VHH binders against q9xw16. Designs and how they scored, part 198

Target 1, 132 residues: q9xw16
Amino acid sequence: MSGWNAYIDTMTAAAPSIKRCAIVGAADGSVWARTEADNVFKASEEELKTFVALFNDVTQVPAKGADIEGVHYVVPRTEESLIFGKKENTGFFAVKTKSAVLIAVYEGPNEVAAQVRKAVESMQTYLNNAGY
Key: E = the ipSAE of ESMFold2; O = the ipSAE of OpenDDE; V2 = 0.75 times the mean of E and O plus 0.25 times the DockQ between their complexes.

## First folded at step 17 (VHH)

Design we3 (framework vhh_gocatamig_d2; at its last look DockQ between E and O 0.88; V2 from the best seeds 0.83)
Fold by OpenDDE, look of step 19:
Formats: structure tokens, C-alpha cells, sequence
Structure we3 (fold): chain B 132 residues (1-132), chain A 120 residues (1-120)
């Protein structure tokens, strides 16, 4: 794989329930790659800046939830490099690497979330090993 | 062991109200968000409402303005006030909590559920 777009493709291929996906800079939320065309990841720069900052203190996120693409999600719990949220039949997984945050928004029954988490964490591991 | 026990379900006429309660135990309640799910016959289980550890709330669009989720950390309880009930709200309602790290992908623990039937 080469290029950040290829990593988007890898995650979406690994979890078909992913509707939109983005790779952003962990420091500032700048978009490095995202799904496009019919599945454009629509989070604003300002929103992403706020979102990636959540990883500075994940312990507070369950109390406040998280916003992605103008949608507010309840956050059941967090881990040091993992934030996930739910709303209706949708949700997201966000994982932090050394320099990036991977965000995947998915839709479907609750059970599809397992595959989404696996997809983003696999990419997380790969990127970390690659130094990103 | 995590335990979630729902109560408050029953038969109610359209336009009526019910309050569901969930008593939770076996985990650090006040650090996690809680949720109510429901499952109607022949349909998938769906998230009705969620409440964060700091009273942040999320609702299914179809219940906004009618349902209110709340929590009482002192009682390790979560509630769902349901007003203006409709036939389409008929379902088994489940209290839900996340698993402790590193496992889980949402709300992973479920109670046995309480039946809500809205019928004239």
C-alpha cells in the first residue's frame, strides 16, 4: 500500500458497514485522506481540530460525548487511543496512532461494530509499526 | 458480575406514559455511559437513548421530544421517561452498558428487558 487514500480503501474494504472514513493529523485535525464521492467524510476543519484534541484526555469524553460531521454521539467508554460512539443505528470508531487519528463512521445493527473496530485497530497497528 | 435489571414496562394506551428503570451493578457505574435499546418483533435491536457519565444525551430521532433518558449515580440507576407513546414504540426495552476495556464495541451488556406494549 502507498498513500493515505490506500489506507482508507483498506479500512472500508475490511468493514463494509463503514460509510465514511478519514485519516487526520493527530496534532491539528488536518485531513490527510477521506472517503469521497457518494460517501464524502464531511467533518469540518474546526470540528476535527476539536475531535482530535479529545485524545489529550479521553477520560472526560464519556461525560460529554463527541461530534463528528455535525452529529452528536454518546460515548460508552474510552481507552487511551480509542474513542467510540453510538447514535441510533450508527456509530464511529476513532483510534490514535503516533501522528494520526483514524475515524470510521458506520451504520448497521450493533453487531457490525465489532468488524469496524477490528478494521481501524488493524490499520492503527500497521501505521504505528510504520512510524506514523 | 455485571447485572442490569429493568422494570416499569407494561400495557399502555396510545398517548400514555411509562417510566422505565434500570438498576445496575457489577461495574463502575458513574464512569460509563448507559443506554436504552429496544427490539420490536421481527426487527433488529436499536438504540433508543443514551446518557453519558456527565448527563450528555443522545436520542433516536423518532423519540426526540417524547422520551427522556436520565441517570442517578447515587442509585446506580438509569431511567427512560416515555411520553406520548405510540403503537410503534411497542417493544422489549433493554438497559445497556459497555464492557470494561479492552473488550467491547459499544453497549455490550444487556438486561433481560421489559416489555412495553402500546395498544388501544
Amino acid sequence: as target 1 above (132 residues)
Amino acid sequence: EVQLVESGGGLVQPGGSLTLSCAASGFTFDTYAMAWYRQAPGKKRELVAGVGSGDDTVYMDSVKGRFTISRDNAKNSVYLQMNSLRAEDTAVYYCAAPKEPPEGYGFDYWGQGTLVTVSS
Scores: ipSAE 0.923, ipTM 0.962, lowest interface PAE 0.4, mean pLDDT 96
Fold by ESMFold2, look of step 18:
Structure we3 (fold): chain B 132 residues (1-132), chain A 120 residues (1-120)
Amino acid sequence: as target 1 above (132 residues)
Amino acid sequence: EVQLVESGGGLVQPGGSLTLSCAASGFTFDTYAMAWYRQAPGKKRELVAGVGSGDDTVYMDSVKGRFTISRDNAKNSVYLQMNSLRAEDTAVYYCAAPKEPPEGYGFDYWGQGTLVTVSS
């Protein structure tokens, strides 16, 4: 979606270490916007449906980890609206808004991860305040 | 006060085995994933293996099949069984844990590390 694509651009500009990201519907994982072209966010519809459902009980996620784009990540811990994971030199942050889940996949150390978390949480706040 | 205390490092021949241990205290151990990282001189620290709060595991590709991470929640301990060791496994190994909510970005606490040297 045209309007939602601007939010993808905003997040990737705020944290250049984001390799791929997406905004998906919280209820069903439907893709509202994603990175395209050379950095296509390529998670399947079924994978995204499973992923967003993790937010129904975040306390169970550290026990089983999470899958995004066919990659399995260990999830160190969660918060009510935040899931993040690690695999080798890569990771993800995902936050839930009223209607959406924002997913950012990145590469780099903790300093980079801090920028990614800030970018997705800033967008989370914006969308929640806008009613999404 | 969070503490992570590694032990079990040492000098070992190629093809040998070591078991690393990490005793953790000062946080809600059984709700968090735990990890082992390593850092060779001049290299960036890399995630070797992670274990979920249950039985989920993740390994870096080069150690998969040779290393096994495990945990014992009753003892607040994490282990790394390292088999078929190679010279490239020489590094300081760190036990790692996440910070308590709402802080942190991954595995943010590290122990002092334990040195593993694989050499003939």
Scores: ipSAE 0.762, ipTM 0.902, lowest interface PAE 0.9, mean pLDDT 91
Fold by ESMFold2-Fast, scan of step 17:
Structure we3 (fold): chain B 132 residues (1-132), chain A 120 residues (1-120)
Amino acid sequence: as target 1 above (132 residues)
Amino acid sequence: EVQLVESGGGLVQPGGSLTLSCAASGFTFDTYAMAWYRQAPGKKRELVAGVGSGDDTVYMDSVKGRFTISRDNAKNSVYLQMNSLRAEDTAVYYCAAPKEPPEGYGFDYWGQGTLVTVSS
């Protein structure tokens, strides 16, 4: 999975405020790549399977919130291929491509969130153009 | 045009209670989550509580069990019931809402704020 790990490295280089992130299969939540070691993305595959299924109807997500790494986030709103959540000083952005879901967890204010969203959406565009 | 109007702030003794109210207009209120933030002098803004469109809730750890967020979609209003108030809860409290797509990064609109002062 070194090829997919390079995309993780690209996102974290573009937005250093990303604390943890992962690239998972859109159909089943299977992990293709994630941050590891001191920055390990802790979500179980069961949790990720549940999470990627939210993209089947994003309009229902603000009613229930979303769970990432055992943390429950309120979801302010969604877009067709974007779910984002907030809790205290943390948040996440998740975007769906043709075959994958990219998830990035960050800490910080809206200025930081803007950088993280931009990095994740740039990678989403790149992977879609590559056929993923 | 999004408008958020807070009310209910005031001076209260430690251990007291206050209810904050927020009247919202200019967006699709019942589809989106709503939140309460606070900012004390010299500190950053903190997400105190959030409520989803279906009554899902999230709370800052230090207020869990003391504060309750609720909403009334018929009135386009969100409320924060604050019990067992502490001096550390002294802050300006802001009602917050997300921006409409494609903009936004969380809760990006805030009202004017309402001051809560907890002192003996």
Scores: ipSAE 0.792, ipTM 0.902, lowest interface PAE 0.7, mean pLDDT 90
ESMFold2 (binder alone), look of step 18: mean pLDDT 79; pTM 0.793
OpenDDE, look of step 18: ipSAE 0.922; ipTM 0.961
ESMFold2, look of step 19: ipSAE 0.698; ipTM 0.881
ESMFold2 (binder alone), look of step 19: mean pLDDT 80; pTM 0.795

Design we30 (framework vhh_gocatamig_d2)
Fold by ESMFold2-Fast, scan of step 17:
Structure we30 (fold): chain B 132 residues (1-132), chain A 117 residues (1-117)
Amino acid sequence: as target 1 above (132 residues)
Amino acid sequence: EVQLVESGGGLVQPGGSLTLSCAASGFTFDDYAMAWYRQAPGKKRELVAGIGSGDDTVYMDSVKGRFTISRDNAKNSVYLQMNSLRAEDTAVYYCAAPSGDYGFDYWGQGTLVTVSS
C-alpha cells in the first residue's frame, strides 16, 4: 500500500482542497492506496466495484448519479474517462487510466473544483505514461 | 449563449409553499443535470437540490422531504416545489446549469424567497 501512497500525497499537495482520495483497480475496485487517519477514505470494496463499473458506459451516469462513501451525488455530465459529482458543499472527481481509477473527494465552493480536477488529471496522465 | 431565467420567489409565512421555475436556453438541456442553489445573507452558496438528465435527484439534508425538484424537457424548464417553508429557508435561489467540467457554473440572476411572519 505504501508504494502507491506517494501518488496520493502528490495529488493532495497539488490540490489542498482534496479531503479524501483513493487509487483503485479499474477492473474490480480493489484499493491500491487511500488517504488514512483523520482523512480516511471510507468506501467499501463492494461500493467501489459498483463505482468503477460506471466507466463501462459513462453516458448513463448523469441519469442515475453515483455513490461514493455512502453519499449519493448528482453527476452534471461526464467525459469518456471522467466522472464528477456534486452534493451540497462537497464534490468528487474520478478519472480512469488503463488499469486504475483515481477518486478525489473535495469540500468547498465550486471555485476550488478546477484545482482538484487538474490534480487528478495530472496523475491520470502520469499513470497512463507509466503503463497503469 | 446559455441563459437561465428564474421566477416564483416572494414573501411567504412559515409553513407556506412556493414553486420556483427556471427557463433554460442556449444548450442541449436534455443531456445535462440541472440544479437549484441558494445563498442566505452572510453565507456561501449551497446546492439545495439537483436533478440528473433522467430523474435522479439529490437534496441537502435540511430540505429533504419538503422540497421537490423536477424537470420538463419539452419546455427546457426545471422547477423547485418548496413546502413547509421555514425561516431558515430565506435566501436568494439560483437555477444552475453545467458550463464546463467543474460543476454547475452557469447561474441565473436569482429569485428572492423570504419566509417570515
Scores: ipSAE 0.554, ipTM 0.805, lowest interface PAE 1.7, mean pLDDT 87

Design we31 (framework vhh_gocatamig_d2)
Fold by ESMFold2-Fast, scan of step 17:
Structure we31 (fold): chain B 132 residues (1-132), chain A 119 residues (1-119)
Amino acid sequence: as target 1 above (132 residues)
Amino acid sequence: EVQLVESGGGLVQPGGSLTLSCAASGFTFDDYAMAWYRQAPGKKRELVAGIGSGDDTVYMDSVKGRFTISRDNAKNSVYLQMNSLRAEDTAVYYCAAPLGDSGWGFDYWGQGTLVTVSS
């Protein structure tokens, strides 16, 4: 279990504005690792199944938005393997690899969003190169 | 040649109403979410309201129930209906689209329109 938690630690170290994050299975949304304790990632099993299914056709997502941890976000646009959302001073980035979806929820001004995206995409590249 | 052209700002008394309009051109408007941000002097820009391509909406907590975002795809326009205005709503309001190269959010802004709530 702790093997996957090292990747969580790497992402949060790269972008301190990440408040909560998780690595979940792309097929079913099963949690492989997530932040815990004071910054526990709270999404339900059902919500994660719904969320990872959005990657089957990302072009439909800006029409309806996305829900993470019971919070509804507007989705400004999507890219083939990227969904991101905004609400007030909070947002998320989610990226799909071959076998996983990485989700990072952050809080802060617009300037920190670019740092969070970079951290999530760096991990996406690493996991794809590792065959995940 | 993307353009966001804003109008409707002005001076209004506390408790009053204003409607802001944003006319968009140079991109496939119907495919994108749109947003209104605001910036008060000395503060950072903050997301006031967002609307998805299918009319899904989000609001800043302090404006929820007072402001309504809407869109008219036939006119390539986004609106912000502002009711029960307060002195703390005084700011430059920006129409925003997710068209910038960085891809972090609503990263392309209009010129802004000033809203002043004062007696």
Scores: ipSAE 0.665, ipTM 0.847, lowest interface PAE 1.2, mean pLDDT 89

Design we32 (framework vhh_gocatamig_d2)
Fold by ESMFold2-Fast, scan of step 17:
Structure we32 (fold): chain B 132 residues (1-132), chain A 118 residues (1-118)
Amino acid sequence: as target 1 above (132 residues)
Amino acid sequence: EVQLVESGGGLVQPGGSLTLSCAASGFTFDDYAMAWYRQAPGKKRELVAGIGSGDDTVYMDSVKGRFTISRDNAKNSVYLQMNSLRAEDTAVYYCAAPKDSGYGFDYWGQGTLVTVSS
């Protein structure tokens, strides 16, 4: 968990609008690292297991939405390795790598969402290249 | 290519009701979630309500129980039924759709003005 927190810090530094984030196992949703203290990522083990299973068929997700930290989000669309959602001024981006799912929850208008997406996709590329 | 055309806005007294309609074209409507945003003078645009491709819905907390979003895939249309309107609901309302390679609901219509005033 401690070594993985360096990647959390990198994403948060790249996109300050990220309020909470986590790196979890793609197979089971087990938490590898997450933001802590005042910015603790609060998803339950059951919720994360359900969430990572959405990547098995992302085309079904816009019909049902997604839940992160007990908050239900509408999912506008998906890509093969990307799920993102919106609710009021809050949103999330989740990207899948070979072994992990990166989840970043942010607050702010749609114009900051591009920066958040770039940060999580950059980390996705980095981790895939590192064999994760 | 993508077009979103809103209608149904107007002047209404507090406690009144309005129904907004949005006609969509130029994309595979049935596959995408749709949303209603609003922007009051001097404020940022905010997501009021969203509806998934399969009727999943979300609402901002201040409109929950008063507003209802719905869709009609046969008509490529999305609707916002607004009840118990308050002065704070005064805004331009926008129908919104996802853009390919976008990061949210990135296509907006031209908007329809809702004014709640006595």
Scores: ipSAE 0.665, ipTM 0.850, lowest interface PAE 1.3, mean pLDDT 88

Design we33 (framework vhh_gocatamig_d2)
Fold by ESMFold2-Fast, scan of step 17:
Structure we33 (fold): chain B 132 residues (1-132), chain A 118 residues (1-118)
Amino acid sequence: as target 1 above (132 residues)
Amino acid sequence: EVQLVESGGGLVQPGGSLTLSCAASGFTFDDYAMAWYRQAPGKKRELVAGIGSGDDTVYMDSVKGRFTISRDNAKNSVYLQMNSLRAEDTAVYYCAAPTSEGYGFDYWGQGTLVTVSS
């Protein structure tokens, strides 16, 4: 723990359309940091454990979708270390680092989604380079 | 390259039904989720229904129980069965596929107009 909330703040500053986000352990889905107060990230421990296990084989995810905060998302496609989903005007991006998974839930059109993906991937690169 | 061709739109009375079809080509259809979006004049495009590369589905709340999305991988086609249609369902309906950009469903067809009125 080294002030993980600062990383949450950096991501939300880079993409203001991020509604809620979290940094969780890649091995077990334990929450290291998350948005709080009116923007609290509400995923259960059981859901996060199931979610991070999806990174064991991302190629299977588009067939089944993914659940975040009790909401089921269709997953259009995946990339190595990237899962993203859509439902109505909302979506999420999740990226895996060496020891963490970053999850950002947003609201807005594809132009907004592009900005959110950039913010999450920038943080992924930063944390990987920092050994996380 | 990726091509999506919608059909099946038309004029129906409230309470009626329509089936929309989308023929896809130019990509590995079986590996991707597909979606239907709609847009009424002056409104934002909204995701009506999505179907995963398996049988996973999502629906917007206002169409849940009335609309059914399905796919036929042998025909590279996706369908939207629309029942109990309402005036608020009037819109241009777009078939959509994901692009390599990775933002969601970024590639759109030309659309097909659905008008629900008496």
Scores: ipSAE 0.702, ipTM 0.864, lowest interface PAE 1.1, mean pLDDT 89

Design we34 (framework vhh_gocatamig_d2)
Fold by ESMFold2-Fast, scan of step 17:
Parts: sequence; C-alpha cells; structure tokens
Structure we34 (fold): chain B 132 residues (1-132), chain A 118 residues (1-118)
Amino acid sequence: as target 1 above (132 residues)
Amino acid sequence: EVQLVESGGGLVQPGGSLTLSCAASGFTFDDYAMAWYRQAPGKKRELVAGIGSGDDTVYMDSVKGRFTISRDNAKNSVYLQMNSLRAEDTAVYYCAAPRDTGLGFDYWGQGTLVTVSS
C-alpha cells in the first residue's frame, strides 16, 4: 500500500462529499495516490499530464476549460494555484503545491463545494509546509 | 453591486425557439465564465450551459445540439439560443456568475420563465 493513500483518507474523512480524488505529481501528472475500488479515480496518465500543465498559467484556463476523467468542465475562474470546474451537478477542485496537484471530484450544491474546497486547501497547506 | 438582468422568456409551442439574454454589470465580465441554470417545478437548479471567458462551452447532455450559449464582451451580455424546445425544457431560467467565494456559479439573476406547451 502507498503511504500517500493516508492523505487521500484524510481528505475524504474531512469532506465525505468528495466522490473521487487523487494526488498527482505537478511536473508530469504521475499518480501518487487515488481513490480505488467503487470510488476509483479514472483519469489517464495522458489526461493528467495535460491537466497539471494548466497550472503553468492558470489565467488561460477559464478560456479553455479542463478535462478530468474524460469529462469536460467549464472553469468559472481561477486563483493562484487553484482551478475549479463545473458541469451539470458535478464539480472539481484542483490545487497545486510545490511538487503535487490535489484533485477532488464531487456532486452537489455550493454547500458541498465549500466543504470540498476547504479539505483540499487544508491538505495543500499541510503538504507545502512538509516540503511537497 | 453585481447585477444580472435577464430577458427573453415566454410561452412557446413544442419545436419552437426562444433566445434568452442576460446583461451583466458590477464586475470585470471579460475575466469570468458565465452560465445558464434552470429550475423546473419540484426539481433542483441545474447547470444547462456554461461559457468560459473565451470560447469554451459546456452543455447538459439533454440540450446538446439544441441549445447554444454565446457571449458579447463589448455589451457585457450572455445569451442562450434554445431550438427544438420540448415540454421538459419548461423551467425558470437563471443567468449566473461566479462570486468571489470560488465555489462555482453562485450569483443569480431574477430568472425568466420559459413555458413549452401546446
């Protein structure tokens, strides 16, 4: 079992509304850990490589949108080191640390989105402070 | 400060068309994606169509090929062209913008009623 799976468990415990999530390398999109089994995060390595490259210039992302698990999302706006997207009743939050990108997919209204954003930002802070 | 003013709703027969318009003010419109949501009786509000700050678009599966979202940045306006309307499209339609909370599209216009019936 990967030690990085403990961070997946921490995020999903903090925000049970997270349907699927992953921690991937910021440089190449390589998967460090992801939800598995019935909640498997299904993005390909090629898709993740494309996705993490969006953090090279987040200001361009609202013009283009983003793809996660073969689903195209509109990106309402971005913040430094944060991309979030919406499609129908689903959404995602992705945050960049020094060496990782955390991605969480959820379903539900803004109340659910707030819980998920808080969980990924808390983990982002933790990993940055740990040197990741 | 932020305002969204919708127009274009009405009664139309199945197979008909309507164009909804939304005039936005009070924020830097060009920097943001915009969206149209709808709420049918007894249902939750759902994202019908979204348009990025450029030309990126997303659509609910049931409206793909029938609805077209567009924007005019010079007029701070977003539009929803609705073709081949069905009874199931009957809803209040809302123009929506992202707020500074960073959670999605959470600022809504007043809504405009679209009724599709014979």
Scores: ipSAE 0.702, ipTM 0.863, lowest interface PAE 1.1, mean pLDDT 89

Design we35 (framework vhh_gocatamig_d2)
Fold by ESMFold2-Fast, scan of step 17:
Structure we35 (fold): chain B 132 residues (1-132), chain A 120 residues (1-120)
Amino acid sequence: as target 1 above (132 residues)
Amino acid sequence: EVQLVESGGGLVQPGGSLTLSCAASGFTFDDYAMAWYRQAPGKKRELVAGIGSGDDTVYMDSVKGRFTISRDNAKNSVYLQMNSLRAEDTAVYYCAAPKNTEEGYGFDYWGQGTLVTVSS
């Protein structure tokens, strides 16, 4: 495992309910790492640039929702460095670090969502402590 | 202390209509999205419709064009207008609100539900 791909593997191992995930630059949405092959994270560069800009004012996000991989999610609420969304049986958690945004798309009920949030927040803490 | 009280369920013929209402209390209603979920016998609960704080909406594919979610912030209420009902819409319908803590994972507060039965 090289570079940022090891962190993708760590998150998916911690929460197997994660279907796709990515680590992107907080300033521009550039992809640092993402799930590949059958689990490829398919957001476009333009979509990711729009998405990471939501962290400039998270309080406006519940009014508008968020788009990831061409899917529109309702956003129930936000926290300063957290945006999460829901649609049918799917959802996502996105957390901002100093330099990155971690995005995890999952499927399942609240018990599954809890595990995904924990995995993403653990990685957020790790990367912030590493200076990212 | 969050309370969600649903009403409006009942028995209806295929092709009929029902309006579900949810009265919410115990939180700052205007700041959060609200949702309707449903659970049919033997199935998991699924998100039917969601409405953002600014009227952004999302719908389950099978109800899009038939169901309309709306909210009234002055009454702390959310509604689900259900038209062209089908037998497959038979379920207990739940109003849901987000939990405003680090334990929150989506729409985490649920009412007791209201039964909707669409006859054959």
Scores: ipSAE 0.712, ipTM 0.867, lowest interface PAE 1.1, mean pLDDT 89

Design we36 (framework vhh_gocatamig_d2)
Fold by ESMFold2-Fast, scan of step 17:
Formats: C-alpha cells, sequence, structure tokens
Structure we36 (fold): chain B 132 residues (1-132), chain A 121 residues (1-121)
C-alpha cells in the first residue's frame, strides 16, 4: 500500500532519534514501507522473514538475541507483541500488530529509547484499531 | 525491588586484568539478559557487554577479544573478565538489568551503584 509511507513519516516525526524504520508483513516479512535515501532501512527480505518468525515464540528470543540489518542485538526481555534489543549506542523496538510488524532502529541513550518506544507503540495501537 | 551490587574494581597498570562481579536480587534472574555499562568522566554511559538469558553475547567493538561477559544462574551473578586493559578503559562500571516495568521498559534500566576501574601507571 502506497499510503504506508505516511505512517513511517508519523513515527519519525514523533521520535526524531529513529534512524531507520520499516513496516513489514507479520506473516512473511514483506516490506510495506521503509525509510529511504539517506536513512534507508537495509534489512534483506530473508532477514525480515526470519525476524518476524521470532514473534511465533518470543520467549526464545532473549536466549539468542536478534539480527536486524546484519547487526546482532542482545534482547533484554520480550513481551507478547514486543521485542527490543540493544548494542553499544544503538537499539531497536519491534512490535507486532494483527497483520504487521513495525521495526524502528534508533541511536542514543535510554532517554531517547523512551520516545522511540512510545512512537512505535502508538502506531501499533492505531494499526490494530484500524484492523491491521 | 531489583538490587545489583558490583565488586572487583581497582587500580591496575596498562596491560593488566580485573574481574568484575555483580550479585543480583529481587527478580527472576534466569529469564533476563544482563549487561555491563561504563561511564568515564564527562562521558555518557555506554553498553560494554551484554549476555542473554542463554549464551548469546554482545560486545562494544573496542573491547571485543579483550573482555568476556559470563553468568552463573545458580548464584544470580554476572561477571566481566577484563584483559589487556588500556587507559581508555578507565571508568565506573555498572551492572545493569532490564526494567521489569512492562509499561516503560527501554533496555537495561536498572543499575547498580558502580565499581571504579582505574588504568594508570
Amino acid sequence: as target 1 above (132 residues)
Amino acid sequence: EVQLVESGGGLVQPGGSLTLSCAASGFTFDDYAMAWYRQAPGKKRELVAGIGSGDDTVYMDSVKGRFTISRDNAKNSVYLQMNSLRAEDTAVYYCAAPSRDYEEGYGFDYWGQGTLVTVSS
């Protein structure tokens, strides 16, 4: 859907510390929208297919971590529809909706991470309520 | 209440080694990743090493090959073995655990009080 770029814009406006993000299909990791140009989200289709499959059993994820854009992150813990990871000065939040997974990669300390989580979870709520 | 107590810091010469220990209590230790952060004077806290609830590990690039993070679930403890120490490793080192507050968890949000590591001749 060509309109999906508007949701990317909404999340990045709400949390400017998001460096790259994407909205992908929950079933297959197919990209619906991603940041482009100077801040292109670089994950391959195969990596995304592997990543969204983690939501089938999030309890296994903290034991093995997660890979996004070829970067391996430690996963501190998970929630039923949330995976987040940390590495050095970077991190990500990924949330699952009915039909999508939203992934946001950010840089900065915990103060930055709070804004990113809020932006991603607000969009998760919106999309779930919209039937996605 | 999560409590984290670090020990093992001290003064060492360049090229020396130290082992830091962290004793954790107040949560289900085995279910969570644990981490070591450090903060040098005038700098922000940075993630040095992380260890998953299994055997997954992550390291800051500048310490990879020199530092080793490990855990002992029977003792609710996490360790950082530091070898080939450099002056640039001088910092207060913090053991960190994830917030168990599901509403506002962002990563490793609970810290101990820290242990000072000084690398100087």
Scores: ipSAE 0.682, ipTM 0.850, lowest interface PAE 1.2, mean pLDDT 88

Design we37 (framework vhh_gocatamig_d2; at its last look DockQ between E and O 0.89; V2 from the best seeds 0.00; counts 0 for: unsure alone 64.3 < 65)
Fold by OpenDDE, look of step 18:
Structure we37 (fold): chain B 132 residues (1-132), chain A 122 residues (1-122)
Amino acid sequence: as target 1 above (132 residues)
Amino acid sequence: EVQLVESGGGLVQPGGSLTLSCAASGFTFDDYAMAWYRQAPGKKRELVAGIGSGDDTVYMDSVKGRFTISRDNAKNSVYLQMNSLRAEDTAVYYCAAPKTGSGDEGYGFDYWGQGTLVTVSS
């Protein structure tokens, strides 16, 4: 878990619009790393367990939306390893790696989402290549 | 090609009601969430309401209790019922849809119609 904090820092540095971020186990939603202090990622492990399970059938997610940190998001569409949601001027990107789910919650106009997605997917690619 | 055509905008008095409609084409409508955005002069475009493919709904706080988003999959249409309209609701309203397909670099609701103007004024 200690080494995973560096990946949180990498994502948040790459996309300043990211407010909170977490790396969790894809199997059980256990928290491996998260943003702390003023930007603490507040989702419970129980909530995260439910969230990561969405990746078992992403085709159903647009029908139901997704909850992160007690906030409900509408999910425009999904991909096999990608779930993203919107609420007002906020949103999230969640990507699945071989063993983890990366979650980034961001705030800003629609234009900032591109940088957030790039940051998360870049980390996804890196971790996948590393075997995680 | 994705096409979104809004209608129903117009001039209304404060406290009035208006229903916006959006006709969508060019994608499998039933599989995706839809949304309404609005943009007032000098302001950024903001998400007003979203509806999932299964009628899940999300609203911005300022319109909760006043606006209702709905959809008719048989008509490939999404609607925004606006009640108790206020001056601050004045904006161009856009129907929104996501990019479709894997790897399309979507960021949310990435397609918009031409917009329909809603003016709330006494």
Scores: ipSAE 0.901, ipTM 0.948, lowest interface PAE 0.5, mean pLDDT 95
Fold by ESMFold2, look of step 18:
Structure we37 (fold): chain B 132 residues (1-132), chain A 122 residues (1-122)
Amino acid sequence: as target 1 above (132 residues)
Amino acid sequence: EVQLVESGGGLVQPGGSLTLSCAASGFTFDDYAMAWYRQAPGKKRELVAGIGSGDDTVYMDSVKGRFTISRDNAKNSVYLQMNSLRAEDTAVYYCAAPKTGSGDEGYGFDYWGQGTLVTVSS
């Protein structure tokens, strides 16, 4: 969906350390939009279904971590609609809206993580206000 | 108040071993992941190993198979067993924890100890 692709561009422009991101359905992990070409977001449909289900009880996630794009991340803590993970010099932020999960995978030191979180949470707020 | 106190660093020859310890206090240790980071001169801090609130672990690729992270929730402690040490492992090692307060924005592992120096040289 090319309309959703603009939101991918908005998030990557807001936080340049985002290397890959996606908007997926909260119920089933279906891909509504994702980064493509040189920065393909390459999670499988089965992996995404498992990932979005983590939001059914975020309190369990720090015990088991999370997988995205075949990479396992430690999850330091969670919030009601936010999961974030770390592995080596990379990480992700994922937020849930009414209908979707926004996922941003970034590279770089912790100093850039604040921009990444702000980018995904701003889009979360926008989509929630729009009914998504 | 979150406090993280590292110990166990020192000078060791290549191929040697060290165990780092971190005593944590000021938060509900059992609920959160913990991590070890390191910073060598002229480099950015990097995540060496992380351990979930259970027994889940992650490692940077260059230390996998040589380093083992573990935790003892009864002692509020996290450990890093470092074997087969190399010169490239020389760094200050930091114990790290996430922010834990209600309404505190978290970005990863946001609290750090003062660090313990590991030097690997002949």
Scores: ipSAE 0.598, ipTM 0.841, lowest interface PAE 1.5, mean pLDDT 90
Fold by ESMFold2-Fast, scan of step 17:
Structure we37 (fold): chain B 132 residues (1-132), chain A 122 residues (1-122)
Amino acid sequence: as target 1 above (132 residues)
Amino acid sequence: EVQLVESGGGLVQPGGSLTLSCAASGFTFDDYAMAWYRQAPGKKRELVAGIGSGDDTVYMDSVKGRFTISRDNAKNSVYLQMNSLRAEDTAVYYCAAPKTGSGDEGYGFDYWGQGTLVTVSS
């Protein structure tokens, strides 16, 4: 959907440690917007379809981990609308809204991760309130 | 209250092996992933290995094929088997767990034990 790139820009401005991010459809993983150029989000359509399906039962995710951009992450725990993962100095946060999933990949320690989580949760709240 | 107690650190020569153990308490161990972090002198703390609540594992690239993470849910314990140790593996090793409280925000593995020192030197 046209105009969704403005929300990508808002998240990356709020948390500069976000390296790549995307907004995808919750039902099918279709990309609505993603970071571009030197920081292009590189997940395949098939990978995203698999990823968004994890939100159908988040309680199973810590047992299997999650794959984003061909990178496998261990998932420490989940919440009903939140999956997050870790690998070396990298991590991700993914949150589900009514019709979308927001995914942000970052580099840095847990102090940096806190800023990234706040940015994606703020956007999740905004989109839910807007009916998405 | 989450508690993590590490053991098994020590001095070992290059090419040697060491097994680290972590005893966990204060949470439903079986439901959560666990991890080993390390902090080398002059370096930032980094995730060495992680293990999901199932059989899923993740390793930093420099330890793949040399280190094996495992868990024993009956003992609430996590292990790190370290083989073919190198001088660059010298670090304090920390067992780590996520925040497990329903009101707690998680950012990854947020609780660490005291750490156990591993020195690889001749």
Scores: ipSAE 0.751, ipTM 0.885, lowest interface PAE 0.9, mean pLDDT 89
ESMFold2 (binder alone), look of step 18: mean pLDDT 77; pTM 0.770

